# Designs tried in a protein design chat: VHH binders against Flagellar brake protein YcgR (ycgR). Part 79

Target 1, 263 residues: Flagellar brake protein YcgR (ycgR), of Thauera aminoaromatica (c4kar8)
Amino acid sequence: MAELSTPSPASPAPLDGGRGDELEKFTLRGARQILQLLQDLITHRGLITAHTGGGHSFMTAVLKVDEERGRVVLDPSPDPQANRRALAAPRLTCVTQLDGIRIQFPLVGLGEGQDKGRPALFAPLPAEMLRLQRREFYRLQVPLAHELSCLLKAEDLARKPVEVSARVIDIGAGGVAVVVPTGAAEFVIGGTLPACRLALPDGEPIELDLEVRNLNRQTQRNGTEQLRVGLRFAALPRAADTRIQRYIFKTERALNAKARGGL
Short names: E, the ipSAE of ESMFold2; O, the ipSAE of OpenDDE; V2, 0.75 times the mean of E and O plus 0.25 times the DockQ between their complexes.

## First folded at step 8 (VHH)

Design H2 (from F5 with Q99H; framework vhh_7n9e_1; at its last look DockQ between E and O 0.40; V2 from the best seeds 0.55)
Fold by OpenDDE, look of step 8:
Structure H2 (fold): chain B 263 residues (1-263), chain A 119 residues (1-119)
Amino acid sequence: as target 1 above (263 residues)
Amino acid sequence: DVQLVESGGGLVQAGGSLRLSCAASGFTFSSYAMYWGRQAPGKGREWVSGISSGGGSTAYASSVKGRFTISRDNAKNTLYLQMNNLKPEDTALYYCAKHDWEQGEFPYWGQGTQVTVSS
């Protein structure tokens, strides 16, 4: 039975296309905020990948936050060698996810001891925690029946302008996710798609500028590859924003009513 | 294994130019968008520029727009960043990054090349 070497959690991936200035927006430095986030990790039993450097990491969890002593208690690795590396490391880079949000924080000054008679690792509270919210806004999963589409103005491999009709799969106040056939157009994270057209069921398409925020290749069950493109509204007129919000609200209400057996 | 090796950094005076290169291996280079990032001392990593797999689409941070030009040679598996009119604020470790199509993240970075711009 070949032990599937759990792919060594890749070094904390540099922030997904975020402008350096944006990173600061996602960095928590407040003591209360940090404590709350750590408590949330405890509550949710979030698994943490702790990177010790040199390509080494181990799985841990926050067991306790000791506010009085200003320390965090971590679950030690079952691997003694991993624990030794952790203790020898000048810094641990901890990576986890909570509610789909990537959280990254450094721990320095790691020590070993016992918590309630059990082996534990101890570190001072992190000075900062990075909460990388991929989505600033709640996104509604668009019902297939609504057939929302976005006409993307992009370029092909030959830099020829192309228009791609993309199905909208989710929508929020800040943007949309769409699916396009692989090879339909060239995309780059951070790129702008000007004068696109978002089609809503309630009227004429909305013309807007879009910024590419993420790209994912998806293989369908039938083996067909599609590209999921996360798009931010780069410039949204107020009237358009209102329409989008109205659509989201109305759709959510309908979905909730259906879920309750009312429709 | 994905490998990215940056080069071309150095010390340059303000207003000067540098051209960075990133040699890529371990994946089909022509199938992936590529990116440049940088990290200044005491600052977080920031996105600098991106280029689509075929090179047909490019993007730039506002701070470098009009001064930097990203390009690629798919036949050579190499990414480039032409940096003109360099400023002291451009001083940073510059990284080449590959996008992960499955996760939508940037898990692959090189060791970086240091760019220092003197006033």
Scores: ipSAE 0.626, ipTM 0.876, lowest interface PAE 0.8, mean pLDDT 86
Fold by ESMFold2, look of step 8:
Parts: structure tokens; C-alpha cells; sequence
Structure H2 (fold): chain B 263 residues (1-263), chain A 119 residues (1-119)
């Protein structure tokens, strides 16, 4: 027998608001920040799980933001019962991700209507949005000209050591993000990569233990696929930390000076 | 379309063993890293273990390392968790999760299977 095509409704659950003090530093309340984040969700066509209470939810998306009317426009469910539950709910808790960052926001006062002749759901803009940044620290975007690289000591399918030279695309106090060809090695979130080597422009490469924190596929303009690997410094000697911070500081200053005097 | 079905939970005394299974369908299982997570009563979700798509890399939370073993059989589309020397602290709802290459994380999947460890 053919299996039903209906996707599993299993989806991320909303965060309990009882941790208000801890979540406050991730809570956006500025109108400009909220508008920009909603526009980012529209641009990336982010799929949103909208929770209506009682364990019920439906999938939606932000179709547009009407700044003049102060409203967000949502894609209705094809299931009329889901739409009825949403319209009856005192609060719709929306949960999604943007580039691996969890986004959560409430909508109240949901209404039904049409947008350009198509059915749509409407709500006032949220007064707040939660953006749980996985990287708490600043991450410098590494200029391509620096050719910063990290030699990863990973494993293949047979659990045998392989070395992968990976380009570093950002770097911060707590880690790096690198790109590698898809299939170059086996990676899993939580995996550790001991004795990797980070090549900074000054001095010998730094030997580091790294932990995999996220894994994204990226499609390049030529259609080839690569893997973005987010890596945390699992154990960082003080001297290595100093060199990394010095690199970040000097590079930031150089980039700022270039922006000021870019004639 | 994606479906993950956990099984193998139950009641066991401290020091005992259980083997959990996760039957996967609706996607090319061998192309995805897979994970086990758990949620104890009154606590938040905890990552337990992960395994790469081909099985070449595994990872464990420090609380279970040395006692639990993750494995996969790509021919049978099945993920496993062998749990040895169980402790009352291991009591939780255990669920498997599929990596999301576009999101870069692993959202929750399945209803889970209950593991209860008595003292």
C-alpha cells in the first residue's frame, strides 16, 4: 500500500515564557528590529509553525508586512479546521528558524480576509520577537584575501582519519565557521575534531580541539554543493585565545579604516 | 512524508539494559545524520547522541558516554540506541531526530518511547 503523502506534524515546541529574565537579552522590542526580522523571514521564505494551543499547530509563512497598517499577512492553512482554531485562539505562537537561529513571536487579534484576491490571515505586528542567537559573541567575517584556513582532522565512513583543508569564513572568541566540499568527511553535531590547525597570518598555526555545532548545505552559483560547518573551540590555550583576539581586533580596525578612507 | 517511529522502551531496574529502535521512512535515510534526544519529567530537552549519515562519526553527551552506543543500519533504514548500565537519571521520553541540512540543526521528530528506570 502507498503511504499517505501528508507530512508529519512533529515540529518545534514553543519556549515556556516562565524564563523571562534569561530570555530578555534575546527579546527584540524595537519596531525597526521587528520589521527587519519579519522582512528577513519573507526574503528567506521561512516556514513557520503556528501553535494554536491544546497541542494543535499548522504550517504557515509570512507573505508580507503592511507597515502602513501595522499588520502582518500570513498564509492560511488548507485545512479549514486549522484556520478556525487559529482565528479562535487568544494567541498564536509562531516558531521558526532563520539560518539556524530560533525565532519565536506571538500574534494576537488574528483575522481572516483576502490579499490580492487570495485568502489570507492578518494580525497586528508583534510587540516583541525572540531571536535566540546560538553565537553569543561577535563573529568577524573573514576577508577572502586573508585566505584563512583550518586543517580539520576528521574521520571518513570507515572511521579512518582524514585531513580536510577548510576555508574559514568567520571567526570569533568562541569558534569559527568553515566551508568544505560535501562528502569530504563525516560530520555530526556534537562530534569533536581533535588537534585541528588554524592558520592565522602571523605565526605558526594554532592547534585546536573543535566541536561541531551546526551543519548546513550551501549551493554555490555554479550549482556545486558545499557544507558550512560551525565549529566551537572545545579547549583553547590562553596564548591561542590571545592570538585569535588580536587577529580579530586588527582585522576589524583595518576594515573600519578601509570603509572610512575607501577613496 | 517524513516519519520516525521509536520503539524498545520500557520499565527496567537500575543496572539493566535496553535497546531502542527508530524506524525511518519518507526520506533517503543514508543521506542524513541522525540523533537521539530525551526529555525527563520536569526538565528540558537534552541531546543524547548523534551519528553521521554514513556512520563514520558518532557523538555522545558526557552523561551517557561509555554506557550508550548509537548505531545505524542504512539498509534497513533504522537507527539504534543501545543503553547499558541504566540509572534512574536516564528515565525519560526518548526520541530520534533527523538532521535538517537547510536549517543546520535537528528539529524534534516522532512521539518517542518511554524509558523508566527504577532503583
Amino acid sequence: as target 1 above (263 residues)
Amino acid sequence: DVQLVESGGGLVQAGGSLRLSCAASGFTFSSYAMYWGRQAPGKGREWVSGISSGGGSTAYASSVKGRFTISRDNAKNTLYLQMNNLKPEDTALYYCAKHDWEQGEFPYWGQGTQVTVSS
Scores: ipSAE 0.563, ipTM 0.871, lowest interface PAE 1.7, mean pLDDT 82
ESMFold2 (binder alone), look of step 8: mean pLDDT 85; pTM 0.853

Design H3 (from F5 with E105D; framework vhh_7n9e_1; at its last look DockQ between E and O 0.20; V2 from the best seeds 0.00; counts 0 for: pae E 9.9 > 2, placed apart)
Fold by ESMFold2, look of step 8:
Structure H3 (fold): chain B 263 residues (1-263), chain A 119 residues (1-119)
Amino acid sequence: as target 1 above (263 residues)
Amino acid sequence: DVQLVESGGGLVQAGGSLRLSCAASGFTFSSYAMYWGRQAPGKGREWVSGISSGGGSTAYASSVKGRFTISRDNAKNTLYLQMNNLKPEDTALYYCAKQDWEQGDFPYWGQGTQVTVSS
């Protein structure tokens, strides 16, 4: 799908957002869809982190779906305290991944009992499940050798202006993703960072306004923590848009030529 | 245990005002960005507003910008939403939410407080 991977300069793709309307398109509410997704978790024996509140969690799994009674059956914790927290919590927030896709769903009305003589936790089927598929729009993964950076103008915890030089890890027509050290600045999804500077190889940095669309903590291979910040371009002058699209096209062409062996 | 308790909802005539509160406990409130969301009957959850952990940055959905003001009092572990010039379209169950740095989503929602705006 190399032809579909080439960005179009006239058709920007939406960024992975952080607002509720963006999450709605990833939310499953159909009974059949929910049952199928739960069955997929069972089939792949996915480990689930169940959050009980207060920063407490335990590992579990969906053992089965009882369709007749409209219930899910969960593996209880070997720690009785974790089970008591789960049963007392107003909701259990379950988080897992399936084939790299983040899955999240609430369970309410948890009860304990037995399944075929073994201890188990039971809950009604969730009314919704969040399934965050990967973005389907064109994004160039920036080669490490390019060392692209974006200077962010943000604020620290003391509400003072701070400039953070962030490495660009991907770029598309509508925005960039960058990494920064944790704690370097405060970010909020939906917040605007005015007058940032995106450094491209072709000339002077581009001044642009960025909107924070998502935030994710990541641990590097060397154990250090960093924050991945998804940023949307607010409004780009035509010249800036042209430079960004040219960079993407040129880089993709160079990468494709290397992969083809000089065809 | 993390708890988020919303209050301040009610019935109000169009053009009126309400102030929502979210009392937070079970975590270091001042270390997290906080958010308001809402869910109208028959619709999905909609993001309304967000505020950084120190209060220095705020953001609003375009449908409420200029009418709603988010704020926080870190000494009282309380998040606020001042809602002015309310419209019937603002009728919804309003939730506060806590940022989860480890997951990148808002997995912690309160029980919600109902806001009903009559014509």
Scores: ipSAE 0.005, ipTM 0.493, lowest interface PAE 9.9, mean pLDDT 79
Fold by OpenDDE, look of step 8:
Structure H3 (fold): chain B 263 residues (1-263), chain A 119 residues (1-119)
Amino acid sequence: as target 1 above (263 residues)
Amino acid sequence: DVQLVESGGGLVQAGGSLRLSCAASGFTFSSYAMYWGRQAPGKGREWVSGISSGGGSTAYASSVKGRFTISRDNAKNTLYLQMNNLKPEDTALYYCAKQDWEQGDFPYWGQGTQVTVSS
């Protein structure tokens, strides 16, 4: 009886090997730059996905940078098990976005403690932070059952305002990809779609501004043409960002649980 | 095969004007958004302007907004860029590009036309 080695959950594919040389251009190693970027994360209250390995992650935020002690303070997970995993992990991979730029940095040597009487996680300052200008944001493939939609405010060929309900096919911290019928509206890369509405399963639609970043015509198996539109969040309120991140995290967790044979 | 041929570049003094043209062939021109990009010496490629398939929507980089105007003639399969109040910073090789965005930045670029703005 050959024990079918359950394929180890595919480690997030190494950020495809853009030639090591290109990544270096986007890697911050200067202490001042790192501190500034961390401070910017605090100022913007950016949510961070912290990966602990083994396909596990939790949501956190940088609460404080302690320059004197050379450490960063993180918000612990409400899940005690996630915190235990974080503390046991040899390395925490933190992923976030600021101003549409993906930021990735490692933390090592995590500890738990109190910050001003509140539970907190502590780590030494990262030695490097990667700022990827390229839109290689992790995109969650949206399950069809979730029926995520985005109401796009666009213009038709006659420059008449039109509203297009678009299905969301993937979502990330930086934006969404949607599909629309060909000819439903006029799009141009770099164009702004103001006051759009993103519908998430957990509440009221989120009003947000979107920027068109990608346009791809797709022909379906049935011969029908659709337009895939890649959209960046141009202006996202903090509360909206939190909701989006929460949705992504929750969905990923559910998908992973399902993949592991968990009902 | 998609073909894009840019023209209209040249040497112009600061404050001057140029009109670029891009002749498109090998695809249904009227079905695709079109774009202008540029590459300055020692810099990467950047998009300058875009126009939707029907011309109903336009986009501009902040650096050229109010100075440049993109337009198209679908009957002639031609894209245009009117450039007014040119600045030395506008010196670049200007490219025409088609809508299809699969992998990488700026697919389907032509050979470009050189624009040089003298101070």
Scores: ipSAE 0.344, ipTM 0.773, lowest interface PAE 1.5, mean pLDDT 86
ESMFold2 (binder alone), look of step 8: mean pLDDT 83; pTM 0.837

Design H4 (from F5 with G56T T58I; framework vhh_7n9e_1; at its last look DockQ between E and O 0.24; V2 from the best seeds 0.00; counts 0 for: pae E 4.0 > 2)
Fold by ESMFold2, look of step 8:
Structure H4 (fold): chain B 263 residues (1-263), chain A 119 residues (1-119)
Amino acid sequence: as target 1 above (263 residues)
Amino acid sequence: DVQLVESGGGLVQAGGSLRLSCAASGFTFSSYAMYWGRQAPGKGREWVSGISSGGTSIAYASSVKGRFTISRDNAKNTLYLQMNNLKPEDTALYYCAKQDWEQGEFPYWGQGTQVTVSS
């Protein structure tokens, strides 16, 4: 079967909807379960990537749940065009992580308004939420302070070689997600970027081939527009895999210790 | 205005071949990566193949690799998909799409051309 992260032809969605039968066991449909999970996202201040379709996304957060009206309140983007795309989209696909578990849910019927005098986005509660608790879906959110980067060997629009130093925003057993300025290089979904270099804190950079899995224009919370590139490790030497797993393990442990340091 | 017009579909026997074309207008074709996708009955749209603006980077879905060949002619603003050794599961409406790094929808799809592969 295809990997869960493979894109669909209609849009680069976070997970392939054609694998719905395999994902059913991770799907929550109970109203009380959905409300609790949304509240957990609010409590943990979970940052959400909201995909508007057409390969566009923006960063948001659930500000609150209005249980009486059955709706969720979202933080709008500082970029008015991102908000217009969200309001025009037939479906907003929200992706985030909670305690290392990938959370994905759709919102339909998004509207704009005010919450306590501030601009906000509103939608009915989702009818379902995916809670993907499986090691294969895990992606470590890389702390900004680690300054993890990946040097991409790509081509610009004029077909000239370019090297792009891309910040790594998450990393897992099978790949990384990075951000680059829009227009820094040309990326083709499914294409291979040979001889890229992943810089981990320990040792020399890892040379590896990366496959482009998805591309999303992403409006950051400060309004800056970047391209989020989802990359799969095409073929990974055992030694490189070990170094990546060690980084993930040590960073997970450090983050967990910080999260519970008040206990 | 961006326009993508697919053609070349039809009914073909399993094991046969077809060549699809996508005529593009309303944008600088040579500046954009292009894609083919398909939608089979009862399924969502599926990515099939992609090609960079200069034609130097090409990718295929595993299900079509080795059988389909994507190409482009930037002088004619045309994208192609040569489909060989067709199987009944290749039956679908085939769409071309423009990759857009700037404003506008991303991706943008054409209207599609039907390919039907009989057993």
Scores: ipSAE 0.255, ipTM 0.710, lowest interface PAE 4.0, mean pLDDT 81
Fold by OpenDDE, look of step 8:
Structure H4 (fold): chain B 263 residues (1-263), chain A 119 residues (1-119)
Amino acid sequence: as target 1 above (263 residues)
Amino acid sequence: DVQLVESGGGLVQAGGSLRLSCAASGFTFSSYAMYWGRQAPGKGREWVSGISSGGTSIAYASSVKGRFTISRDNAKNTLYLQMNNLKPEDTALYYCAKQDWEQGEFPYWGQGTQVTVSS
């Protein structure tokens, strides 16, 4: 019986290394929008990780939205201690996902009670909900046969400049995801990698600045660990943008043709 | 369980300095990048700074660059933020965050430490 490691409760929204101003565009403050989003969470039975602070969290769900009373009803934890922590917390940070979009919202003023004779947690409606789209742009999965690579200029653990040739696994108008061997270099979200070189099949490498947006460690089937690095184009010349877009378009077209049995 | 405990906040006058600390436990601290964020009243959470697991890669928000310095002591499982030339706009609850290697985000936050900068 493989203990399905309960996915670690969705931690509060990544500090989007973006400017505080960028987060605002993803913040819903409209009452109707908030209500709709909460209703959508109910409809989809979205599991929510509620963070109580101090590294503690529990799994919950929105059971009901009470518009008349201006409150949300949450499923209590089966753990009484988690519920006590929730009630004692000045704020819950709720994290979930709907349709691949990360949703984060605060709840304050949590109380306990009963809903239809069942134990429930109650909170006022959130004043804001954050919808974090991980990707502003469509990302093309790069065919392995294309062997796209990005030369990253980084530093190793000894602060020695290193150049790391990274395989590009996906590409979009806004950036690339690459894989590097674990330990090849150190990265930090929000960090800038200047003067990198993206190799496309159609010509000379494109020199560009990249910003680290996410980091994910992946263990391959063979037991090898790799680091997936999500990179944003920090400064992309127009000519480079055109080339990238052309590559994406051409590749998508080819993939679609193949899927239709044409090639 | 992952625990992050921030300290070192307080009231300071504009132009003053503070040093924040974040004590980490429940995970191999030296294996994770660490971050500082802040949340001002009525505003969303803002990224402030990040430091790689070994401390060789560092990043700052433009708003704090040149004034704040992030550092870490892996032997003490502690993250630091030296804040110099503080401004009223730096007033916020400051949070320490751990890298999530599985999700590529920042799922783990402390309770925060309040920094208030008076004019």
Scores: ipSAE 0.726, ipTM 0.914, lowest interface PAE 0.6, mean pLDDT 86
ESMFold2 (binder alone), look of step 8: mean pLDDT 83; pTM 0.839

Design H6 (from F8 with T58I E105D; framework vhh_7n9e_1; at its last look DockQ between E and O 0.30; V2 from the best seeds 0.58)
Fold by OpenDDE, look of step 8:
Structure H6 (fold): chain B 263 residues (1-263), chain A 119 residues (1-119)
Amino acid sequence: as target 1 above (263 residues)
Amino acid sequence: DVQLVESGGGLVQAGGSLRLSCAASGFTFSSYAMYWGRQAPGKGREWVSGISSGGGSIAYASSVKGRFTISRDNAKNTLYLQMNNLKPEDTALYYCAKQDWEAGDFPYWGQGTQVTVSS
């Protein structure tokens, strides 16, 4: 009877690592944004995993946002021990998902009380909330030297068809992120870009349909503004998928070899 | 502060039409893509339509394509949704949303306007 050691849920890596600049882009600090997101969690009855530290967590939900008092009301655990841990913890790390987006936020100063005669947990409103769009697929950061590009078929501000050559910055099985000059074309989340062409180093461009999933304005170090466009593969032929996977695998292997001092 | 105020909802019979409006303030309306979403009772929020800042790019959910038309008037800071051939399944609270260029999506939603389609 081999005891299947249930893999201990990996403690979420401390947000402290070198990805600080990217995380800042996804961090909401505006009071109104935070309130809106919390209200959305209430509306959707989003279940929240609350981490108390030491590998312990419990399931909760936001029951209410009290704007006047600047506090959030949480559903207590049915486990009294979990609630004790939560109250003893210097920080509660709350993790949830809304519409496929991972949401993470800290709560500090947790207290217990009653809301409308029911047991509840109370905390001050979070100072920040992290919204990470779940990348369904691992995305490889494309080396600049590979010069991957995607020809986007879009419309300009005058609704004129335009072709924009976009640099691919990351690629995965599910899609690509590209950068385009601001004003080169108009995009909208949910929009389809038909008959685009993805250029890989190993052959002819791949023709594919793309769906816009994310739009970010980015200011470069030189002060130039660019648009980052997150694109999903809307229809990917099997042969194209194979080529993309091969490229990713080969590139990852090369990068890992280089990191090990082999190149 | 960003404000989005939806209007134009109501009770309508199946096959009827409504026109929703969203009045926007507190930001440069012409610089942002705008969206409509809806939430039916007991369901999650559903994306309905989007329009780019200049109106050059438009998208629709498959469920509303051919029936709904999104438009905007940047001079009036107003977003519109013309809804034709309404169905009972279109019954929902309809929200207007603003693009967030930093987050990359649309976390800013109005309070919504109720649309009820009777059979």
Scores: ipSAE 0.715, ipTM 0.913, lowest interface PAE 0.7, mean pLDDT 87
Fold by ESMFold2, look of step 8:
Structure H6 (fold): chain B 263 residues (1-263), chain A 119 residues (1-119)
Amino acid sequence: as target 1 above (263 residues)
Amino acid sequence: DVQLVESGGGLVQAGGSLRLSCAASGFTFSSYAMYWGRQAPGKGREWVSGISSGGGSIAYASSVKGRFTISRDNAKNTLYLQMNNLKPEDTALYYCAKQDWEAGDFPYWGQGTQVTVSS
């Protein structure tokens, strides 16, 4: 039952970090666009992860759109504490996927009530919805054997320069994600890290400027606590872009060959 | 039971200054990065500035760099935004936000404080 109720892998942590202007091109604000997208979610019976904050979330679905009253109707959680957290939250961040496209939208003014005699949650229609095509966020999961690293030029708690050699865990056309020990440096979303060095297997390290886009604290299976830092490439030179794309292509080809021939 | 309460907004003339405060409660303030954002009428939300938990890393949007200064007082659980040389374009509802280490972004926003800059 748990396997059937598990959210799609395409429903990662909410995106509302960093600069809102960069997400504007994927943001729907037209009333008809929003209504149509909500109706599509209803039609596909998509599971939605509703984030209430503090790392808490629950699964829900859009049951209907009440156009006359200008509101959306959601399935309540079977857990009363989850419903209580949702009603107390300043906003509910809903995340889901539709045909491989990430959908995210806020709901403000959430209330409890009944719909046809059944418990339900109600909110005004969202003023905006994020419809993010996954193509823009494709990331190759870097095999551990490659030991890909990125030298970060950051600052410590005393605001003194520090260099941190970080393991690259995924890489795409627009950036990398790395892991560092908790406390190795201070990071903030929107911060820039100039002249970092990405070490690819072929040739000299690539010098590039990076911008912090997300920050997660993670506990690995062995109990070690690390910080996952999502980084965007700033103004990537053609030569650097070519080397990165070549690495991605060769690695994907090699991984496909291993899967076909047995690992 | 996270609570963020912004204050210090108001009506000021262009070229003036304001200092915004964000009083935080319901969490260990010193363990979280904090952010300021704003939303002007009819426009999308805009990130303004951020400061790491210990204050070792600070970032600004290009539109405010050199004019705004973010700071924090971890002993008072308070985040600040000093806004100098204000322009009419800075007119917006200003929000503070708390880092969510599990989600990886900052989904917790206060109710905001209005800043209106007149010529």
Scores: ipSAE 0.642, ipTM 0.895, lowest interface PAE 1.2, mean pLDDT 83
ESMFold2 (binder alone), look of step 8: mean pLDDT 83; pTM 0.835

